# VH-VL binders against Monomethylamine corrinoid protein 2 (mtmC2), part 4

Target 1, 218 residues: Monomethylamine corrinoid protein 2 (mtmC2), of Methanosarcina mazei (p58978)
Amino acid sequence: MTNTEIFNKLTNAIVTQDIAGCAKLTQEALDAGISPLDIITKGLSPGMKIIGDKFEAAEIFLPQIMMSGKAMSSAMEILTPELEKTKVEGEEGTGLAITFVAEGDIHDIGHRLVTTMLGANGFDILDLGVDVLNETVIEEAAKRKGQKIILVGSALMTTSMLGQKDLMDRLREENLRDSVKCMFGGAPVSDKWIDEIGADATAENAAEAAKVALNVMK

## First folded at step 1 (VH-VL)

Design C11 (framework fv_cosibelimab)
Fold by ESMFold2-Fast, scan of step 1:
Structure C11 (fold): chain C 218 residues (1-218), chain A 124 residues (1-124), chain B 112 residues (1-112)
Amino acid sequence: as target 1 above (218 residues)
Amino acid sequence: EVQLVQSGAEVKKPGSSVKVSCKASGGTFSSHAISWVRQAPGQGLEWMGVIIPIFGTPNYAQKFQGRVTITADESTSTAYMELSSLRSEDTAVYYCARLQYYDILTGYKPFDYWGQGTLVTVSS
Amino acid sequence: NFMLTQPHSVSESPGKTVTISCTRSSGSIANNYVQWYQQRPGSAPTTVIYEDNQRPSGVPDRFSGSIDSSSNSASLTISGLKTEDEADYYCQSYDSSKRGVVFGGGTKLTVL
C-alpha cells in the first residue's frame, strides 16, 4: 500500500483502540521502509490528536482514551529500538541529556518520545522518569560537573511548570547554572516562559526537541 | 503572576440570559482548563463545566446541559459563561477557576487560581 | 458516577487537632487525586491541599492530607488550630465516567 494508506491505517488503529493492529501496522510500515519518525508524526500522532479532540468533545469516555494510549505505547515499543539505530553527526561529543518529568506530573508518553529522539540523535541518556524532585535533578547534575549536560524537563500542569522556575533558581543558588543547558517542554511551556525563567530553549514537539538540543549543545 | 478577573455583578429577570466573563493574565491561556463553579447563598460549590481553549469544545455538568454555554477567546485570553432561561434558583456567586490540565489520559487535577466571583441575582 | 460526603460541621478548641473526612460513594478514593479548598466568608476558595497530600507554597505544615482506602475516604487534618482556620472546607476529585469535577458538600469548621 502507499505511504498515505499505511499512515491512515495507523491513525485509525489509534482512534479505534486497536492495540494489536497498531503494533502490526507499525512493523509493516518499518518493513516497507518508512522512517520511524514519519510513522510517529504522520501516522500515530495524528490519531492521538483525533482521540484527544473526541474526548474533550465528550464523544468518548476515559476507558477509550486510555486504550488509545496503550495502542500508542505498543507502537513505541517497536519504534524505540529503530530510532536508537539511527546514526547522527556529533555522536562522540554530543553530551548527556538528563531527562525527567516535573514533580507532580506522571505523563509518560511525550517524555518517552523526547528521550528516545535525543538518544537517536547522539545523546547519552540519563532518564530519571516521572514525578522527579528538583533536588534529584540538582544532585545528578552536581555529580557530573564538567561534563556536557543538557537538562530536559517536561510539564503539562501549571503547578509542575512552576517547578521549572524553581529548578532554574536552585541551579543559580548552587552555582550550577552555567555548567548545564536547560530545555523545557510541555503544553503550557512557551518562548515567553523560557525567557522569563532564564532557561535555554523549548521545542514544540519531540522531533524539534532533538534539533534544538543539538543546537544549544554545539 | 496569574490572575483571573471577572465581570461585575448582574441583576436579571426570570427567563433572561446572563453572560459572565473571566479575563486571564499571566501564564499560558490556551492550554489551561477554565472551569465555572457557582455557589448559591449559604450553599456549597457546584461545578458547571470546563473548557480548554486549545481543544475548543466545552464539557458541561448534566444539570446545566442545554442551558449553559462556555466559550473562550484566545486573542483576548478571556473565557465566558452564558446561562439562559434564568430562574430565581440561579441566584448565586459564579466563579471561574483555572484547572491544571494534566493530560487527556488522566483528566483534570487541582484548581490553582480562582476569579473573585460574580454575583448574579435573578429577581422579578 | 460517585458522590463525595463530608460532615456538615466540625468544631474544636484552639491548639487542638481536627480531622475532616471526605468519603467516596463508589469506586476507590485512590482512583483519582483529592484536593482540599478553604473558603472564608466573602472570599473565593483557596487551595490548602492538592494531589491527596501536597501543600501549596505558603500553606503552613499544620495542614495535611491523607487517603485511607479501607474507609474509602480522604482526610484533611489541621493541627495547632488557630482562630483564622475557621472556614468552610471542600474536598474535590474527578469523576472519569462523567468527565467532570466533583465537590464534597463542604464542612463548616468552628474554632471555639
Scores: ipSAE 0.000, ipTM 0.423, lowest interface PAE 11.5, mean pLDDT 80

Design C12 (framework fv_cosibelimab)
Fold by ESMFold2-Fast, scan of step 1:
Structure C12 (fold): chain C 218 residues (1-218), chain A 120 residues (1-120), chain B 112 residues (1-112)
Amino acid sequence: as target 1 above (218 residues)
Amino acid sequence: EVQLVQSGAEVKKPGSSVKVSCKASGGTFSKYAISWVRQAPGQGLEWMGVIIPFFGTANYAQKFQGRVTITADESTSTAYMELSSLRSEDTAVYYCARGSGWYRDAFDIWGQGTLVTVSS
Amino acid sequence: NFMLTQPHSVSESPGKTVTISCTRSSGSIASNYVQWYQQRPGSAPTTVIYEDNKRPSGVPDRFSGSIDSSSNSASLTISGLKTEDEADYYCQSYDSSLPYVVFGGGTKLTVL
């Protein structure tokens, strides 16, 4: 099988919720000498984008997204140790990424991938998990006054995305906005939305998130 | 052991509609995709559409869009395919088939088929 | 969109090996898994190969599947051909860019 063929099969495994097939293909790709980053960026991540687009178009619903997430998670369980072996260290003072999924959102698919990619690219990680209150995010940022911090929030649902505006408003009200950078991602998040709420960045997919975050923190 | 059991043969007039049922027996229903595939006499297999019962999501082949409706009732473990505006060209055996998840590559269980005859 | 093309018919003697091809018109055959279904007269199809080359429980090991990227084709091979193998065979794949299933036109296998 060529690399392109294995990448396309990985993408299909995500799209069709093939948990066992996704894990098997991921291991086959590693055994063939394909880098963990290429498996993610060229095989798995494209599948997650397709599923996210279908969800926004109302072609699929939350339970199907969760199943694709399980397929992705099975692959990431294999890939995370491999990424640790080849971790690229960021420059001294790269910063801390505080990662979270918005209050009311239980999807951790994009969150896990973004968090892993940030860590692999030199960020220190404080992972708050899923269904995180804006107050908790603000408290954690305030405790670390003076550190280089980027807040990285993920939302897969439009309703949880609206909470990102509330977070930005709260940061301004508490005089913390200038102390942090803010990057938001997820299927409903657009450049127009980022501009409207006054955040710093978004990334089209989780694979680009680390690159975008590094640029924002420079 | 899982079976898909379909409703019996039907004879319909042109312009009418037909609704075929597919009941899953002996296994779980809601987590699997149920596709509908037809076969005109002496012809090949033609995919019509799919439903994931738990999710309530249905999708259809372009050729049948606007004429076909696929539904499911989880409480009875039954999927339905309704085809409207029937023409003589719709005379075929209609099969339901189970896949894992929607658009899963393999159909592992097939119904016995339902012959629908469209005649004046 | 793509089409899967199969020969209309193939024939061979008992005990011999027959191969049925399934050619994809655009995009790589290896991009998506290929399944193979057997249909005897008056019966529903049954799966003989799934995910390119795997056999369901109960399918004899004389049935095998393969992918050939150079010809952009999948193949079903039946060795030790038996009279009971006489049937129509259909390949099937999935178009991951469009949420639908594609079947080949079918091949009638005659055991002479």
Scores: ipSAE 0.006, ipTM 0.443, lowest interface PAE 12.4, mean pLDDT 80

Design E02 (framework fv_erenumab)
Fold by ESMFold2-Fast, scan of step 1:
Structure E02 (fold): chain C 218 residues (1-218), chain A 121 residues (1-121), chain B 110 residues (1-110)
Amino acid sequence: as target 1 above (218 residues)
Amino acid sequence: QVQLVESGGGVVQPGRSLRLSCAASGFTFSRYGMHWVRQAPGKGLEWVAVIWYDGSNKYSVDSVKGRFTISRDNSKNTLFLQMNSLRAEDTAVYYCARGFYSSGLYYFDYWGQGTTVTVSS
Amino acid sequence: QSVLTQPPSVSAAPGQKVTISCSGSSSNIGYNYVSWYQQLPGTAPKLLIYDNNKRPSGIPDRFSGSKSGTSTTLGITGLQTGDEADYYCGTWDSSLSAVVFGGGTKLTVL
């Protein structure tokens, strides 16, 4: 199979929600000597772009984009170690996204979609999961002082949203605020709230989150 | 907050039909995929069927395919399982369970208390 | 026959640690996220672990999950008598287009 054919099959696996096929094709592409970056940019990301555009246009619903996200995540689990081997010291990348759901919140589907879209668009991912203490986020950022970092947090409730203000206050107290970008999302999060706490951005949905994150990291 | 209440179980003869219902409350029912899971007396869990949030996609275990039909009415916050051509091996407690968001796949975060179906002799 | 394989029983004393294994194949555990469920006698199952290693709100950190290849493990530390229950692993099987469960493991705390 030509590289174009395997890229088209990868794109189709994302669009058709073929989790197992996506993982298998990704491994076959690596075994064939195709670079991890080409697999992402020429095969997988085009599929996520198609599915994201269809979702924004209301042509498909949350089950389809969620399952496409799972297919993408399965491929990225294979590709992430390979990307880390390939990266050279001092090369400028998109950056590291540290993703998390605020302390006190349960698992959010939006968190998974945002994390997947960020990975699809070239971010390295450190996913801290759900119910994450602000202390943990601060510690992970402090260990990586000097790297391009965006903190990507979500909150489903007003109570957990208040934790985002506490995180911003801690970043300022620890002299880390200027070394990171901060993007927060979730149903109660508004542009007014972002301005009030002094964060950098919000996105109205997971498909836009990667676009917004790329823009703030410029 | 989240509640799932099953009903419609009972004792029936082989070859007959039953319709199970699951009344959901405390969440936006139309946003979640829903499952039926059963457990025969003294046995383990066996998944039966799933229906996506909008009813557009359904999956079921092969042993019930063609006999059982999963459906939902989002206007009434109710999940259904139509069980036809019942067999002795269908005897079980039937649980309604809420799936992982819209598709319902991977895990079940809330379960009802179950309704008992006994297919005798 | 269960698609996923668990030991039928495990036992330990209060305060001890126990691990419960669950093995599958590339079409289920190998590709998909794993969950664990606790079923106390006479009750409905309760979600204990999701996405391989995450706890829902209200589940204490003495419960943990892990996944490696086609296998997953539930760990319980500081065992309490209230932990006596049946434990089930579960996941989606991509080749069957079905949710599959392990056969269940009965934990006895003596």
Scores: ipSAE 0.000, ipTM 0.427, lowest interface PAE 17.1, mean pLDDT 81

Design E03 (framework fv_erenumab)
Fold by ESMFold2-Fast, scan of step 1:
Structure E03 (fold): chain C 218 residues (1-218), chain A 123 residues (1-123), chain B 110 residues (1-110)
Amino acid sequence: as target 1 above (218 residues)
Amino acid sequence: QVQLVESGGGVVQPGRSLRLSCAASGFTFSSYAMHWVRQAPGKGLEWVAVISYDGSKKYSVDSVKGRFTISRDNSKNTLFLQMNSLRAEDTAVYYCAKERLWFGELYYGMDVWGQGTTVTVSS
Amino acid sequence: QSVLTQPPSVSAAPGQKVTISCSGSSSNIGNNFVSWYQQLPGTAPKLLIYDNDKRPSGIPDRFSGSKSGTSTTLGITGLQTGDEADYYCGTWDSSLSGVVFGGGTKLTVL
């Protein structure tokens, strides 16, 4: 089958909540020589966008979006090891990325993908995980003053996004702001928000995150 | 069909303890954050605590920190609030409420509420 | 004292429209989604509005929400006697790491 056919089947598997089919199709796509990044950006992510839009329009309800999320998760279990073996672009030895999901947030599929892409593109990784206190981020940055560091935070809720402003304010208070670069992402995060809080960058998706981070660290 | 039922309220003297329960039915309890919200007689709503879908994350209002503990048992579809060192100011109807969004989201709206259970702290 | 400020009461006649205001700060309404709740006498609260302006299934279009800056409003048109209730705005407060409610507004339809 063509790449377009397999991408359409992957998108349909997400939209129809076909957990087993999504995993099977993901493996078939890899076996056909399709890059892990293309499987995500051209097959799986379009399906998640469709299901998210339908949920917000009240065309589907919580059981459907939950099952679509499980289908995506099953595919990511297969793709994560493959992403670690690939290079999107950039140079090895770029610096340290400290990755985290904001306090109060425990969804981590996007965070895992961003972290994996940064590692694949030559960053050393310190992954703090999910529901991370700003205090913890600041302490880890302070221990490593003098290293090339980028803080990579995500917030999936508007409530946790405000924590990004608090983090920026605390970095300034601790005289650490000029010692690090800061990149924030997540559905509510916009370029206007980044400008307002004085961070360095945002990326719309995990595929772009590594490229944006490499550019910021130059 | 989707329902929350609180129990465990009563009349108790200051300094004592009560454990409230909230029995959930008609939805996948283990997928949603759960809240406790209270309302003193003739007063407005006051948020008390939230627990994440898997029980790993807990937040509460400062006035109850160290005294109240929120917990859940997903195998029994039950939410709990352990209330220690009760004060007269804790007198209220206690509601349990379900977070609207699934997995990991702590607050985007409370779409299902129980009928409440009354706690009266008096000498 | 509540963190979010609402008028304590409003009143209007059947068939009229009313607007209930709710004011906060950047740490709550300004940076977070707002919900509105209706509490009929002797009953538990009911979700009327979520994500600033969305209605749950089963809520009539007479109810509407809007948000501007650090303030939000609940609009009710075609008032009915069954709308007599207390109305509460609610949101997350990032500075407090918890949910905050307005003090409540008692609507009287007479």
Scores: ipSAE 0.005, ipTM 0.448, lowest interface PAE 12.3, mean pLDDT 83

Design E04 (framework fv_erenumab)
Fold by ESMFold2-Fast, scan of step 1:
Structure E04 (fold): chain C 218 residues (1-218), chain A 119 residues (1-119), chain B 110 residues (1-110)
Amino acid sequence: as target 1 above (218 residues)
Amino acid sequence: QVQLVESGGGVVQPGRSLRLSCAASGFTFSNYGMHWVRQAPGKGLEWVAVISFDGRNKYSVDSVKGRFTISRDNSKNTLFLQMNSLRAEDTAVYYCARHYDYSGYFDYWGQGTTVTVSS
Amino acid sequence: QSVLTQPPSVSAAPGQKVTISCSGSSSNIGKNYVSWYQQLPGTAPKLLIYDNNKRPSGIPDRFSGSKSGTSTTLGITGLQTGDEADYYCGAWDSSLSAWVFGGGTKLTVL
């Protein structure tokens, strides 16, 4: 009840671009004993989904989604040290995660969260950032043929999501598909889509991404 | 290191058009959102427009909407503001300014270019 | 008209300290982070303070920021003649969905 109320307030702070309120509510949630993962999955991520959906529908515009991203970023500054306290040291050879946001996508907060969770769970990180061309991803994978690699891509918009199919097709054409694992996420990404393009996994949310990645790499 | 240099300002009659440019150097231009901010003579700062790092998404304030268009060419590290149907109240120094995607502030500004709309 | 309210001018002697105020509402300063900008005569604005109280690299610690409720202040100690400038506060306004600025404060060092 109290937790549900805090989660709803966090969601509303993201949706309404209440930057200071989002940070304050995040600290209050931690002080109340709520786990960092619950704050993210039950409070913050729902807000980002709502604002992302509104942006895709042209119900809100660029300044609003940028500042909702700032609200999320401010919360993550508070949550990142708490998440790092729970980091499990991986063994040498856990793998390299090459992380990226699709070309044409405007939003990277989910990407930064996924990258943080992967690093906290023992992956070496090569973060290519946002608006990344499939060619760049393929070049980085090709340089490291024989290394234990997972490609981790995110897309917020359906148009950017279609680029994931192109990436899978190009990996097959370059004879690199069997050399890497592929995990894709983002609001429009579904299990059906992963099956259709022949990728290895999707994570239901960014906080679970590391568990899914570890299972895929084994 | 980080530099932003505006150009394209001038004196024009009402109803005419100008295109402003902002040349960026010293950073990876394609990683940053960009703004136009203006300042009328003897007045304070007024935010005008923003464009995403990839140029796919844009927004302009209501007072210039339909008349001004922000755009960018990442291959040339250049930001643009196309200003149509200029009015006397558009008279100002126009600054380009850098915004990282999730910052709430303007960390670097150009020197400005002056636009005077006068009969 | 400016959305954030600043005094039009402030003055102090070299070596003294000065505080410049900026007042807003619950939709801007009250719920969002504040930045401060210095504009020397004939030049572009320069970022002095971001996220309420942080300084960019190269800004001396003579400049400080603070926020309380719906107001913020810029503090300048050890005043120098080179500090003569217009100072602007800025914040995101959640109700307007816009970045807003104060009207500016002219600092004179006499």
Scores: ipSAE 0.243, ipTM 0.664, lowest interface PAE 4.5, mean pLDDT 84

Design E05 (framework fv_erenumab)
Fold by ESMFold2-Fast, scan of step 1:
Structure E05 (fold): chain C 218 residues (1-218), chain A 120 residues (1-120), chain B 110 residues (1-110)
Amino acid sequence: as target 1 above (218 residues)
Amino acid sequence: QVQLVESGGGVVQPGRSLRLSCAASGFTFSSYGMHWVRQAPGKGLEWVAVISYDGSYKYSVDSVKGRFTISRDNSKNTLFLQMNSLRAEDTAVYYCAKGGRYFPYYFDYWGQGTTVTVSS
Amino acid sequence: QSVLTQPPSVSAAPGQKVTISCSGSSSNIGNNYVSWYQQLPGTAPKLLIYENNKRPSGIPDRFSGSKSGTSTTLGITGLQTGDEADYYCGTWDTSLSVYVFGGGTKLTVL
């Protein structure tokens, strides 16, 4: 089977909620010598984007996207140890990533992948989880004023994305904006939105998030 | 056409219990959060409780916590509100309302309401 | 003692424009999408506006919504006698973990 064929099958396994098939294909890809990062970026993440787009368009419902998330999780259980073997040592002071899913949003599949990739790439992690209040994020940042911090938030829905603007406004009001870097992701988050709210970055997909974060923290 | 039909209201004495039901049709009931909203005579709307599409999470206003329990039976397309230890201030029209798929930012369909009167 | 503050009443003549305000805080209007509901006398509420400024199918463009900071407004142009009703703003309050309604505004078409 060609690498393209394997990637297409991985993408389809995510889209069709094939948990066992996703794990099997992931192991086959590793056995074929395909890098863990290529499996994620070229096979798995494209499937998550397709399912996320369908979810936003109301073509599928929460149970279906949760099942796709389980398929992704089964692959990540196999890939995480391999990613850790290829971990790039961060520079002294790479920093702390405070990771969270916006309040009102319980979709955690992209969040877990972003958190894993940041950790594998030298960040210390404070994972606040899903449905996180902006007040909680502000409090955690304020406790650590003077540390090298990046706030990494995601939102699947447009409603929870609006909370990102509130977070940026509160950081400015609390005189914390210059003390942190801010990276936001998720299907409704665009470069235009980041520019409008005055955040620092977005990533095209979860697998690229670590590269973007490292660049922002230079 | 979406229909929500409430039942179970009536006149009761303080301290007693009532169970309200809401029969849903015209949409995939198991895919949507459901709410109870009440309105006391001549007063405004007060949100009471929500239940997620699968029943895994529930929220309610503090004034009814420990007394009211929201539940659903997806096999019967029915929403329930068990109301215990009823007080005069619980007197209201109770509306069943269809929420969004995941979180309650709006109610796109409402039932006609069922009246609960708790005599003084 | 509503978390969201609306004027108790507004009035205008047929054909005129009215604007109904709703004020909250960062934990509700500031952070979340706002909806508006119309309640005709003796009837259940009806959704007029959702996600700050969107209309459900069947709601005429005479009804509009807008949001700025911690406040939202409902606009009604070309006022008709059939618009005489109570109007409520509503949103989720993240700090309270409840849905909150404004106190309601009675629109009288004189």
Scores: ipSAE 0.000, ipTM 0.431, lowest interface PAE 15.6, mean pLDDT 81

Design E06 (framework fv_erenumab)
Fold by ESMFold2-Fast, scan of step 1:
Structure E06 (fold): chain C 218 residues (1-218), chain A 121 residues (1-121), chain B 110 residues (1-110)
Amino acid sequence: as target 1 above (218 residues)
Amino acid sequence: QVQLVESGGGVVQPGRSLRLSCAASGFTFSTYGMHWVRQAPGKGLEWVAVIWYDGSNKYSVDSVKGRFTISRDNSKNTLFLQMNSLRAEDTAVYYCARDRGYSSSPFFDYWGQGTTVTVSS
Amino acid sequence: QSVLTQPPSVSAAPGQKVTISCSGSSSNIGSNYVSWYQQLPGTAPKLLIYDNYKRPSGIPDRFSGSKSGTSTTLGITGLQTGDEADYYCGTWDSSLYAGVFGGGTKLTVL
């Protein structure tokens, strides 16, 4: 198959919740000499965007999102070791990324990809997981004494996205806002939303998230 | 290349004060947390104090609390330890160390050569 | 005394293997990453291991680290006379709000 064919098949595997097919196609892409980054950015990530957009539009529901997440996870299990082999060593002073999914949101689809891309681009990672209380995020930020920190939160639903505003408000109340950078993502998160809550950044997709985070931390 | 150079140690009587300095070069000092670690003669390493990269937060070991003050001047790339009311048990080599980790898991990738503080009459 | 417990000494012959243990509690090793430091006589400590098992550039692969529960170990294979030093484990104690070190282990290569 051509590279375009395999990318399109990877995208369709994510969208159609084909867990086994996604893993198989990912391995075939690697065997064909396609870079892990291209597999992610040209095959898998476009599928995640489609499924996220459909969920936001209420064209699909939680079970389909969960299955697409499983398809993505199966591909990432194959790709993560390959990315680690080619990881850019951390630039001096790059910083710590504290990654989390908003309280009330248990979807790790975008979270896993963003976390992996940040690590591959030289960030130290503290992954708090999914359904994370703002109190926990504040506590972890307050504990950090020596590192440049970026808080990287995601939300797949508009209801869990409102927690990002509460987190920003609490950072200000605790006098921690100026001690951290804040980047939020997920299908409902927009530049307008970031401006409204006074956060530092968002990115259009997970692959761009690492580049945006590096620029914010410089 | 990274360098940390301590100075300000010496021999003093109990109850006196000393101010230690650590001059940093070869990296962006203002982006790193810094620690003081001491070692009494023939004894092990003992953590003393930490200061955040922007100076906004500080912690110290209980035995020096109220007597020692950690501070930094990012415009001069310098870390300080003001030591008041010195006691014989403060006798040690004092190292400054750069924190490459994070506060719940600090690790020190660069250390200075140390400066000796002797408190005796 | 020290918050983390290490044996005071270990010894072995050149070319042999040694393991140095370090034990703590849930508030330190159990909750946080561990680092290991080598201190040659009359010198400042040098980082050997960070994040439980990672080696910084320039540290040979005969040094290794591992962590299980509230304990951690430093392994040294192919022992050399230049490895005679004091070895310290270190971490953060979340209940004390303080950095903590083991008491140190003196390695003698006979």
Scores: ipSAE 0.000, ipTM 0.437, lowest interface PAE 17.3, mean pLDDT 83

Design E07 (framework fv_erenumab)
Fold by ESMFold2-Fast, scan of step 1:
Structure E07 (fold): chain C 218 residues (1-218), chain A 124 residues (1-124), chain B 110 residues (1-110)
Amino acid sequence: as target 1 above (218 residues)
Amino acid sequence: QVQLVESGGGVVQPGRSLRLSCAASGFTFSSYGMHWVRQAPGKGLEWVAVISYSGSNKYSVDSVKGRFTISRDNSKNTLFLQMNSLRAEDTAVYYCARVLGYYDSSGYRPFDYWGQGTTVTVSS
Amino acid sequence: QSVLTQPPSVSAAPGQKVTISCSGSSSNIGNNYVSWYQQLPGTAPKLLIYDNNQRPSGIPDRFSGSKSGTSTTLGITGLQTGDEADYYCGTWDSSLSAKVFGGGTKLTVL
């Protein structure tokens, strides 16, 4: 089977909620020598994009998106140990990534992917989960003064994206802004938005998040 | 098959030290955060300490801070808890536990696998 | 003393349904995911429920979890004698910067 054929089958397994098929195809892709990153970015993530778009259009409902999430999770369970092997020599001890999805937002699959990629590339992880209050982020950062910290927030809705500005404003008010780096991602997040709120970076996609974070922490 | 096996417990007098070990097998130890949880005789569960997958970040509860040190040796797939200045209230079964999720050291995630425990008794 | 409050005991007959409650505050259950652990006599705890309502592989669907506000409940249907155990809820407490557990509930199957 060609790489393109296996990527298409992975995408279809996500879209059709084929949990067992997704795991099987992921293992077959690894056995064929396809990189874990390519399996994610070219096979699995396109499927999640399709299913997310259908959910936003009200063409599918919560049970279907949850089942696609389980298919993705089954693949990630196989891929995560392999992603560990992509670590850059000597990058251990890069710092702590505090990862979270903005208050009011429950989209967790992209968040888990970003968290996994950061960990695989030498970051220690403090994962706060989804629907996270800015107060919680501020408190966790304040407890760890003196550590190299990057705050990694995701927002997949415009309304939850506005919370990123509030977080930046609060970091300045609490005299914590200079103690942390801030990287925000998600579909509505742009370089223009990052400049406007005075954050440090955004990544074009979840697979590039670790490279961007490493660059920010130099 | 994930296995965690604790050792190093025993009976000691107050003020003495013990070093607990937890031998891990059946998974990539270096990709997981690890915790120590204790349970006093007839009592409930009490979280003690966490260490990140790399060993760079660690934290312990206030009641043991300065006395207990969590550490790990990823080359030997082993987690440690160095317990100094032991007190009667440290008497408990000590469990090592793996956090659910790769690279997570947060404590926000549950413990998906536990060891069988090792008993520490601090008495005169 | 426990940060999370559980009833000390519950009892039911085989085949019945039982629910075990766990109450906290906004700094713990209200703001974080909840897990439930089963501890059979003389054994280590076993993860039963995580992320409020998810079951690990191998846990039968007669075990369920739910969360509402600052409280969570564990439900057990079709109760079996092998379910006789201590049950603990657990979560992170943001104000304490610590993982916290409920005091435990002893389930007796009569």
Scores: ipSAE 0.007, ipTM 0.572, lowest interface PAE 8.9, mean pLDDT 84

